# Ledger of designs, part 9: VHH binders against Putative pumilio homolog 16 (APUM16)

Target 1, 332 residues: Putative pumilio homolog 16 (APUM16), of Arabidopsis thaliana (Mouse-ear cress) (q9fie9)
Amino acid sequence: MANNNSFSMSTMFNTIQEILNEEPLTVPSPPSRGGYSLFHIRKAEMDIQRIFNFMTGSEDLKDDISVLDTGTLMWMASLMTSDCDYFMVITTNKNGSKTLQKLMGMSDDMDVFFFEAIMRLFIHVMTDKYASYVTIQGMRVFQQDKRELMYDQILRYACFLAGDQYGCIALNEIITDLDDPYYRDQLLDIVANNALLLSNDAYGNFVVQHVLKLRDSRCTRNIADKLCGYCVELSFKKYGSYIVERLLEAGDVPMATVVLDLLACKTEMLIRLARSEYGNFVVCKALELTNEILTADLFYGLVNRLMPYRHLLHRSPRSKIATILDSMSVPN

## First folded at step 1 (VHH)

Design e02 (framework vhh_6fv0_2)
Fold by ESMFold2-Fast, scan of step 1:
Structure e02 (fold): chain B 332 residues (1-332), chain A 130 residues (1-130)
Amino acid sequence: as target 1 above (332 residues)
Amino acid sequence: QVQLQESGGGLVQPGGSLRLSCAASGFTFSSYAMYWVRQAPEKGLEWVSTISSGGSYTYYKDSVKGRFTVSRDNAKNTLYLQMNSLKPEDAAQYYCARGEDSYYDFWSGYTESDYGMDVRGQGTQVTVSS
């Protein structure tokens, strides 16, 4: 089997484990018996407050920071990045994250320290609600060479991040902001190549949905190609149905892929889908969109499969399918 | 004629292993998710495992995770269940079934109440005793 044997959940899990094993990461622990000491927390709170007070006391924040001598700037940057646990305490704090974001891009000396700390703790920073925005800010304001190394890490960890509750949000922000077409296209290719896995993931489905909203025709077609044969299976699932609806809306070729999957399935499965909580929206949208002149053959294919069962579809809550079918025939 | 035929059951000691097979005919096997379900004496039907139509996604009952492995060969129209470290609680009639519905929550797990089976085989008996 040419390509199917190389793609599996076991293969993806092993790839993620290999990535984690290559980079010795310190996972933050819960506060009660975590990796953070009370000393580190207290020190971080004091340093955050001190920096915040300095910044809010400035007439012009950028100009005021430039007045500080090099030793003071290096001391501040070194203090914040001196220890992995301490950096994580600062970055995972809402105010600490916000303060670091304001300091980034203001001094090359500070940016070196922040860049090195982010790269050492990449997965931990990217999978935290507040710390992830520190990395996103670095990608916006750091020098090009640092940004490219950060993009390389995003490519390396893309599928792992897509499966995380905060990593998927950060990844979507990065996809939106990515100004380098080389890295953007590589990242979109990774999402498309893993579209089946991600569409069935609790968080990865949000990445697929976000990419489809970009209206990138090449990427959308690649996603449609990877989901071909699975559109019916996905349409029974809440977020899977959203992805299939986005494919239907994305142009003639992705729409045809979805509709051909609907036409290829057994009639009993198609009727079950049309009456299901999520699948009824997919079938309804397929009918509405194929009713345009460009896809008339697909429209009549769906109508012919559904029409014998229109009485069952009339009993389905909030379904517009029966109304569409009724417009095509008059009951005798 | 849609048909599912199970084989590979038998008597095994606790800690032993068995490999169940299900031969499918009369339909496009590669287009359907497949289920393993079991029924112990005087108990209801219990879901054990699911495999997606392409074989990329597998789901297991919590009590069998790490011990059982479901797989399929679409070229041979055959479903498999490798059962290792068998326990007395695993003794049951085992059936393969064709999935009608694919309401998978991939990361949240599978619940029997959310899914239908439209075709089931005659089953194969698994007995675990010393």
Scores: ipSAE 0.000, ipTM 0.090, lowest interface PAE 21.3, mean pLDDT 75

Design e03 (framework vhh_7uia_1)
Fold by ESMFold2-Fast, scan of step 1:
Structure e03 (fold): chain B 332 residues (1-332), chain A 129 residues (1-129)
Amino acid sequence: as target 1 above (332 residues)
Amino acid sequence: QLQLVETGGGLVKPGGSLRLSCVVSGFTFSSYAMAWVRQAPGKELEWVSSISGSGGSTYYEDSVKGRFTISTDNAKNTLYLQMSSLKPEDTAVYYCARESDYGDYWEGSYSTDYYFDYWGQGTQVTVSS
């Protein structure tokens, strides 16, 4: 609803005051049940519509919210969270999500309403573009007891969330924000244990990439262990090649795992990889890093496998592999 | 199931002739370009010749032009390399290889580079007096 949504501060105050000046609803429940009279259902629908317009129609709600008293804010929070459908309509709306984020952290009593609504609808909130920011905000501003319960849900649904278009983004933000070593290590272990599945997933690969950027040595080694035997297959894929490059950059065991996969594959596969759109960067980086880090056996292992095919590699534009091999074939 | 089997290699004297054969199975022979690639002892891999799937176009490395002739017999699923005026520098293991005309889609463009996706075991050619 993008038309007739503008209102002044005076209009907002008048609307809120009109709602407050009416006899209060004895039970602020959504009009989903036939147990309520038609009069009470219509009144609740009008109150929800007014709040919905306030939450979704205002361009700048920070100053508007700051002038509302605590009782009004508590009433609004209660009404917005009284029904799952109302909460989802508000939280999946761009302006509604922003307004909810501003209301969160203002009062522990008010946060109880938002926390309970989020927990009831956790997977739905976490997999929506705008609602996921509400959950992230809760994990930043709620009291520790609520945050721990939310972390427990993240651990339970981590792989599901990683496979979702918006869930993977929210999960990465949460991984970045996690300072609690217990929950952080458990979440990193779940990602590492599922690294092969996630690296081959349309969205899960972004979670693996994000975790590797943290440069956590234990987690990176665990990811390398799970991807052992699959590094060549991954290197043919755009995002899979990025994951393999990050393992090479980590050095030590992760780098050795990648290089040993390259050395173990069939010659036709290795040459195909070296000439491929993404795999050429992996092979080039493997040569550069094994030479730089002075892992001579791995470097010369790669050189000896590639050198017989140098003429084919020269025919691949932008490949630096042939240039590296040329520098090694002529004694200075 | 897919196999490339080379025969016809051996020892010949300089100035001699030899015909290499490659029998292919497991794919439609006329749908693919085919190539001969060689590797001399202690040297890198060298492309020798290619022929289109139709047999209508042939290509040769400069060092073998006028001496070598690539051909196909589609009825026999066989690729040939007729070598004449052989020189000691022609001594190498000769490989039969399948080329792909597909190319790679790269930054909005198809690669024009040749891609060899299947190779035979090779056959040794030794030119020595």
Scores: ipSAE 0.000, ipTM 0.091, lowest interface PAE 21.8, mean pLDDT 76

Design e04 (framework vhh_7nfr_2)
Fold by ESMFold2-Fast, scan of step 1:
Structure e04 (fold): chain B 332 residues (1-332), chain A 130 residues (1-130)
Amino acid sequence: as target 1 above (332 residues)
Amino acid sequence: QVQLQESGGGLVQPGGSLRLSCAASGFTFSDYAMSWVRQAPGEGREWVSSISGSGGSTYYADSVKGRFTIARDNVKNTLYLLMDSLKSDDTAVYYCAKTPEYSSDWYGEFYSSTDAFDIWGQGTQVTVSS
């Protein structure tokens, strides 16, 4: 039911007034089969539709929500979370997600409903563009015991989330926000232990890149150790080459790991890499950084292996490697 | 006309064994690294194992290492997954996947993510229950 209709503030206020003016709810005995009479079903359907319209009709409900009493808020939270499909329809809606985020943290009793719904639907919530922010908000505002259970789920599903289009974005935001050293270190260890898998992934590479940008020395070394022996293979690939370039930039030890992989491969492979669409940037950066920091053995190791093939490198599109080599060959 | 056809799944007791097969056609099988990927009920996709085009290099997820063996027969254009010491958490649909790039014998060109694969088979169901 997407038609770009946003509700006016007067419409939202009227919806709130209807909720506030509800007669006291007495819970009638349900039928023995666990259902309700047709009268009660129709009233519940009307209430569900009214809540849906309230939740999805506007992004700015801050001031209006403050006039709702605790009983009304608890009733709304209970009804929204009673059906998994209904909760997902609200959380995957842009306005519904934002409105839920505003309701979260207002009451610990109400947060129990949202927490339990998120935990039942954890993967579905975490892999949706809008619903993932509901889970992130829970990690910011829920009580510590609930946050720790949510962190446990993140650890359990970290690799899957890293490989998902929206999950990787949510995971990166969680990694940035996560201040608890126990859960942070465990999450970083999972990323490092799976660095080869993730570096080859269309989305997981963004997680590895994000972790490398944190400049956590232990994690960066662990990633370099896991990618040792694979730097040439990765450098032929679009996303793998980005990771290898970041390792070259990450300090002397990770840089040495990459350069030593380049020097360990066959000359034919090194020349093929230097002429490849993505690998040429890796080889160029390796030359520039080893020259800049005056790591003479690594720099000249690369120069000596590339120099006999400089003519082939001049024929490679967009290559800066040949220019660097030519600067070392002033004598004919 | 690339085609991948998985088979060999079924119901097995914990501690049991199964052998999955994937028949490949429509491409030069030996030129490509091949992978097994699984999806458990209510969970996300998980990479299981990969093998280089020559069969000289094999790779395994930590969850299956020491229990599963990936193999290939380039004459028959068939990929295998030999599964030993099966656990209830191995219950999943198993998919055969081809890498988009040519394989290398040095470390093998492989993609370990489900999102990196350009071709998926129909899958074969493995259920491990007591």
Scores: ipSAE 0.000, ipTM 0.105, lowest interface PAE 20.9, mean pLDDT 77

Design e05 (framework vhh_7zox_3)
Fold by ESMFold2-Fast, scan of step 1:
Structure e05 (fold): chain B 332 residues (1-332), chain A 128 residues (1-128)
Amino acid sequence: as target 1 above (332 residues)
Amino acid sequence: DVQLVESGGGLVQPGGSLRLSCVASGFTFSSYAMGWVRQAPGKGLEWVSDISSGGSTGYADSVKGRFAISRDNAKNTLYLQMNRLKPEDTAVYYCAAGTDSYEWYTGSFDEDYEYDYAGQGTQVTVSS
């Protein structure tokens, strides 16, 4: 089978022109009173299939979009958004998503079709790997009134999206892009208010991590406040330990929250944490940062709790804690 | 300027061991999360293991208990110790660097969700 992109592009262009052809009806056979309705349904299904093939096809076919007239583009947008299942099949396809993103922002009239389809299917679009980028593009290129309605939906579904495999990725992109301080602050407040739940969630922890990387002092402090009492529990977990390490690095107040949790736990738990796969990095970082920042009370509080178990810590595969403790044992 | 150079692959019998290395240059290695991703013949990319800048590690369920990831920031080198190798471990192994650990967790090394850097790969073949 010959593979010819030039021939395929020519065929696709002719197909689009044929779909738009308003040639007068030729009646070579006797008319049927029900025939026009069935013909129009079948034609619409064929047209949808042809548009689907165009939208999800190779990148070479997309260069022809700019040569289509406004009426053709409006008709295509209308047809693509006429059925929820077809819109989802196009938006969840890698090439279809990319092509839709290129069509968005070209015309306010056309954007109405895409906006309404996105709003109708909001949670489905936001929880798909490729379709979520269609929504993100809408937030970048749509008129302000539409963008604000989309922000309201993000706020409404923020915790649900944070707990979803792809929704958490999309939410993080939106948080990064969001320059409106009112919507940004509301979204950050939702994340902070739910920090404990999200930090223990399989996907929500990535949203907490992302927000901490933004280094927003108010939000970071609010997250630290919500995680107070739980820093030891989180530090036993892979991603929970990442969150706790971020708090240690985030300034004096978040650091103190973490270290005070370490000092408040039972000795058996602290030693178990120091010897654990993830918690040893938290304890080591707490020692290093409290020593570096010269918070003597917190540093020596940790040293005094760990020192009696120095020999047990040396037997751990991770010896950095024991090395720090040994440096404090030598009289000058 | 950025380079990731993998080595240590080869042919090994089932139950054998290999140690992969990745030497990084052109960026501040110690500041980046690092990971290993593999691609079996005719299959997509699969996340294998990652290690944060702070040393926290993660593993795919398929390799947990058999593989160990580590890093040496002084040498700008990432390692993957592979023990009790199975025929299903046959793949090209790629070293990758990224700022967000959730990309590794989702197992999606995809061009639309770009990693900052990826290496050329090293072939691991587990065959009798």
Scores: ipSAE 0.000, ipTM 0.217, lowest interface PAE 15.6, mean pLDDT 77

Design e06 (framework vhh_8h63_2)
Fold by ESMFold2-Fast, scan of step 1:
Parts: C-alpha cells; sequence; structure tokens
Structure e06 (fold): chain B 332 residues (1-332), chain A 128 residues (1-128)
C-alpha cells in the first residue's frame, strides 16, 4: 500500500511525458528552393546575433523599444521565433526574458509569433526560471482567444508544473493574477483534488500553501476534505506542518478536520507528534484555537489525551504544550 | 508598474542606529524576495541583506550581527534596521526586488545581479 503513492507519481509523470512527446514541434519550413546562398545564410546568422545582443543587453538599449517601427518589430519577432533554440536562449536569459516581456502586447500581429513559439515550447518555457515570465506576460497582454488557449495548457499541465522547481513559482503567479473566474476555479479545483500528492511533494507543497493563503472558502474546504485522515502524517514534516497549521487557522470546518484527525490517532502517535520538531507547533495551535466555549469538547478531548504525558512534554525546551496543560488543572 | 520608494536615510553618528524603509507597489509584494543594496563612494554596488517571501534572511559578512532586514506584508513595506553604524557604512541604500522566484521559502538572490528592480535610493551618512 505504501508503494501506491510512488507508483502514482511515476505513472503521472510518465503519462505527461508521453503526451509531451506527441506534441508537434514544427520548425519553420524553408522559404524557397535555392534561396540559401552563403550571403543569405551569413546575413541571417548576423541578424540573429544582432537581435540576441540587443535582447540580452543593457537597460539603456531596452528604453528605446517604443521607438521601433512596425516593420522592424515584425522582422525581429519573426527572426526570434524562427528557431526553437534561439527563442529558448533569449527567453531563458534574464535580460532577454525582460526585454521580450516589454515587446509583448505592442502589436497583435507581432504577438502571433510570440504566442506560437510559446505554445510550441510550452513546458520548456514554463519550467525555466526566466522564460516562464514570458508566458505569464502573454496571459496578461495577448488577445482573449490566445489567453484561453494558454489557460487550457495550464489546466492540462497544472500538476506537472506544481511539481517543478520553477513551474510551481510560475503556477502560483498565474493563480494570483488569473482574473477569469472559470479558469481560476478550475485551476483551484485541480490543486485541491491533488492536495495530498502536492502536500507531500518538494515543490507542490508551495502551491498548496499559496492557495491556502488566498483564503478561498470553497477551495480551502476541498483541500481539508482531501487531507482528512492524513493531517497527523503531514504534521511530522516541515512543509506539511505549515499546511496543517494554515488549515487550523482557516475556519471552523478545516480546523475541525485537523483536530478530529489528532483525536482519531493512537495516543503513542499523538504524543510523538506533540514532541516532534514540527508537529509540536500543530498540536500547540490546535489547543490554542479550540480553547473556546463553542469548541470545548475538542479542546478537552486534546487535553484529556495529552495530560497523562505532560511530564514528557515539559522536557521539550521549545514546546508550549506543557505550559498550556499546566495552566488548566482539569481532569476531563 | 512596479515601484519601490525608500525613506528614512540621514546623518547619524558612529555607533548610532537608523532604520530605512521601502514602500512597494505594483506587484504582489508578499510573494517575492526583497533586498537592500548599497553603493559607497568609490565602490561598486553590493547586496547587504535579503529576505524571502517566507521570512528567511541573508546578510553580507560586513553587516552580519549589526543589520536586521524585515518585511511587513500587510503594509507592503521592507525595513532595514541598522545598529552599531560605522563610517564605512556611509552609502546610498537601494531597495531591491527579485521577481524571479514567486512564493519561495529559499533565498535565490544572494548577489546584486539576481535582483530585477531597484528604487531611487536613500542616503545614509555616518560621521566619525
Amino acid sequence: as target 1 above (332 residues)
Amino acid sequence: ELQLVESGGGLVQAGGSLTVSCAASGFTFSSYAMGWSRQAPGKERELVAGITSGGSTYYADTVKGRFTISRDNAKNTLYLQMNSLKPEDTAMYYCAADTSYYGSEWLYGTSEDDYDYWGQGTQVTVSG
């Protein structure tokens, strides 16, 4: 049973890789038969090098973008997107990405070239530190028809992106900026439906944390539902404990989900959690937040389970649990 | 439009303290790493402190133990508390944003070159 999670992740990434391998990466067809004289080849190479130098150069060069005529802009866009390797070299460069972002949205005709290049290289762009911001800019400035096609790709690859070092950062930015309620709600549903897998992932946990910070009641309750039964396991882990703490803070229903998991686990496990490096913060917060008249049964349920072991809890220099227990003097 | 506006600079005596502030607007401040850079007379600009979206901090060896970087995400404000100031701390102090790493708990921008945006700066002068 323990193997199911590892097999599920491997199967998921294998499926995504299979899908990616079937997506056509079309290189531009040659413009004409016999049009490749040495002069034309050398000029194209020199023009590409010139554009690369301009795109990756100093800030002084970038301030003059607004004075470029439509013909020059169209020529530059066409040349930059003519070869996948050149487009990636420009977009993965910090200055190149920033300069390209300034060129986007200036002309709908020019944006067609950038859109097609981004769509052709979507996963490669979205999983790069600087190139991902080119895609984010496209979602802000392109015409609605192009933005919707980009949103469809984000929905398709959301879990893969969440598990990637740079993709998770880009996904969080998209979640924050996404103004279309239909696509935003679909994206939040994908995160919530995969909350257990993502909460246990090295990068996906940042997406779950970010979504919880949005304080979207529907999404937060869906995340709590998916993590029900796993709150104790998560609380032993650094980032899992942060997620569980945010659920405790997110309102009565998510709080109850966490506390009921604590009450349902074996006493030995609960004491081990209360003494653990990260879990002690979860147990402490659960005690503090349930210490109200309306949740007295949950509060005293926790106190009753922990009180016999207060001497073990007192030995932890960072634990506040023993202090709370000592202040109560309540047998039940 | 991302904007960073520094304030709180001034003249202070050696051994004194000063807090400079940076008001940020035009972006999701809470999600990005922020930093403070300085440029002393006759020297190149250097990163002195950085802070992640989650609050993890970095300090240059020259200021470690004396300066404290902090952020108030509710106010979109970055702070640098400078204690035990020395004449060699005299510099123009620049607020910086690294918009490359959204929502990260890790500080990726530990070099001046890693930051994307800078404010206009605020002058700090430490007398001898």
Scores: ipSAE 0.000, ipTM 0.234, lowest interface PAE 12.6, mean pLDDT 79

Design e07 (framework vhh_7pa5_2)
Fold by ESMFold2-Fast, scan of step 1:
Structure e07 (fold): chain B 332 residues (1-332), chain A 128 residues (1-128)
Amino acid sequence: as target 1 above (332 residues)
Amino acid sequence: QVQLVESGGGMVQPGGSLRLSCAASGFTFSDYAMSWVRRAPGKGPEWVSTISYSGGSTSYADSVKGRFTISRDNAKNTLYLQMNSLKPEDTALYYCATSEYGSDFYYGSWETSAFDYWGQGTQVTVSS
């Protein structure tokens, strides 16, 4: 049977040129009827179908995009964005998304069509695995005025996107790429201000983790401030413990915030945390970093509270926290 | 040096069973949560199961719940995966992995790149 990916970009370019340059049909002119209107409608439908099939075809067949003239590019952009459903089917297709990304940035006039379609469908595009990359590409290649309007939409919907399975991935990519200090700082402030909610969310926790990996001192301190009082609770949880460990590694102030939470909790809770599946890594890291950075008050505060229970810590797990505590004790 | 050595893979018919083992050395095994991760041909790594440092807590991917059992013997520095009711879809290279920094493969595919160490893997082929 026939393969869907029978055409290269060269073939598509030739098909488009054939459509644009085709000889006017010399219509044998009987008394005219509505048949002419139907013919023109059918031809437009065929053109849409041809472009659609090519845009969603195999990645291996695309090779001549750079040679397309401005008129052809404008025609293609107009056709692809003429209907929201057509645009979404193209953008949510892996190959269609990739092809659209290659067309973006080639012409400012063409980019107007793509920008307007993205803005109309912003949430739908941003919460799809493949379509979100079209928006990310627009933020990289569109003119400054369009990029700023797209940044405004990201700020408006940041928390919603952070809670979505694909939106969180796209948001993290945008955070990494965003060089504009005003928009970057606003976006980081939104993440930090919502750090407690996001750290407890199935997808939002990945946004907090990603932001902490950037090692932005102001944002990290803001996150630490918002999580202050909750570090013990988070450390019992799988993703919460990862976030707390990153705060411990992020500098003196975030480290102190975490350690002070550990010191503020009841001893029974601290021992339970030190013996827990995820919390043991937090307590161990707190001991190692406070000793290394020479914050003796914090280090000995932890040692003094854990030492009476050294025998329990030897049992679960056998060694890392217990080994540190053992290094502090000397035989008579 | 940290080393993880998987064994116990092989060819088995659908409905059969296999027990995978992972021998750990060069680190204090009982201090680390341990995971099994698999990689089918043409696909990225898929998290299968995790066990806490003590063995008191376990978690499983939905695709293997009720069929696979993860366990550990801290005295022998060994991790196990008992695989029952095997399906053709279970065909993959199975890796023993440790995640000291707490990477999670369940919710984020990019987190699979954060595993500190995994072994060479053991091949499991389920076919009739």
Scores: ipSAE 0.000, ipTM 0.113, lowest interface PAE 19.2, mean pLDDT 77

Design e08 (framework vhh_7uia_1)
Fold by ESMFold2-Fast, scan of step 1:
Structure e08 (fold): chain B 332 residues (1-332), chain A 128 residues (1-128)
Amino acid sequence: as target 1 above (332 residues)
Amino acid sequence: QLQLVETGGGLVKPGGSLRLSCVVSGFTFDDYAMAWVRQAPGKELEWVSSISGSGGSTYYEDSVKGRFTISTDNAKNTLYLQMSSLKPEDTAVYYCAKGYEDSLYYGWDSPSTYFDYWGQGTQVTVSS
């Protein structure tokens, strides 16, 4: 059963929303009371502040990080990860993120602390501008067992991350770096299966664009299949037009999908597209590529639809379409 | 108070048709994507279909594509799922769900991550 009376489901949605709305840059609050004396609490607070100052300080003070002994490094790792607020304050700081990335991969024993902290705070870390690079570093330097658990989390949250302003950037870095064929193929399949949703999203469109740049033929054809019938509407939009242009460049089958959508639409809509701010680049590219690749039927299909309206296209300040059409109507 | 109330479920024979309705209150469709999610006996939640707040974009799970149609009537504050060519495999409790924003969900990830409010559900049984 799933409804508003389901405690666990409602609680989960509210918890995610509360987590995402929390400000990690708030000054960290260590435990105010525990089984320790006030002296020990104050000592721990001072130690956390020293670690924070070291981690977030200027880069030139960290040139010698490699000469710190293992005991000091283990102590630092343990204290940094002792509380979620401490870890987030450090990782969301530009210098703190960079310093932590240098500490990762130095010792398997230390990496256990960093891995556990990242996994507890996965959504928060992955949707922050600087903290997300800590997770990316973990996927590069941690042992295989930890990396696979992190890949599983990426697969689980891929669409959510694609829709986030920083998560989409981190996800694109991960897609580029991911050399494991099993996890890579699964991640590419998630993007392709959600291509229409993502292409219409403010941030998800950047993930679709990035995946198309990889030139994976299977994934590109799957994206083309999911966008079939929508190429004209996408071409009127700034980022949608970029996606459609990349499909035109991606090979004969994706190019044909786009061009057939153009040929299937009403002439009035095709002329509006050719004269539009973004769509003119799509129509121009379709003409250029179909002419270049010797797909004469598709090229002349477009030319024949546009030619009666070439005078209107000459009045468009942003279009090269009129120049192409003129070369077809007069010799040289 | 925010409410989602589903109706229209029932017993239908294979090949039959049924229309589910979800009346919403406390919000307008314009700002939120809406979805239908189902749960068959002994199985996990399965996303069925989504629609944008404007009603301009619709998405379907592959097994229902061409058989089901999602739509909204903003004047009546009602989300619909028109089901045709019903199969025994379509037997499930169907839930109306509201997204937290006008971001469409295609159904690969867990539905729980994308929807912040759910209706009580309505039972659909397809049996000969």
Scores: ipSAE 0.000, ipTM 0.108, lowest interface PAE 18.7, mean pLDDT 79

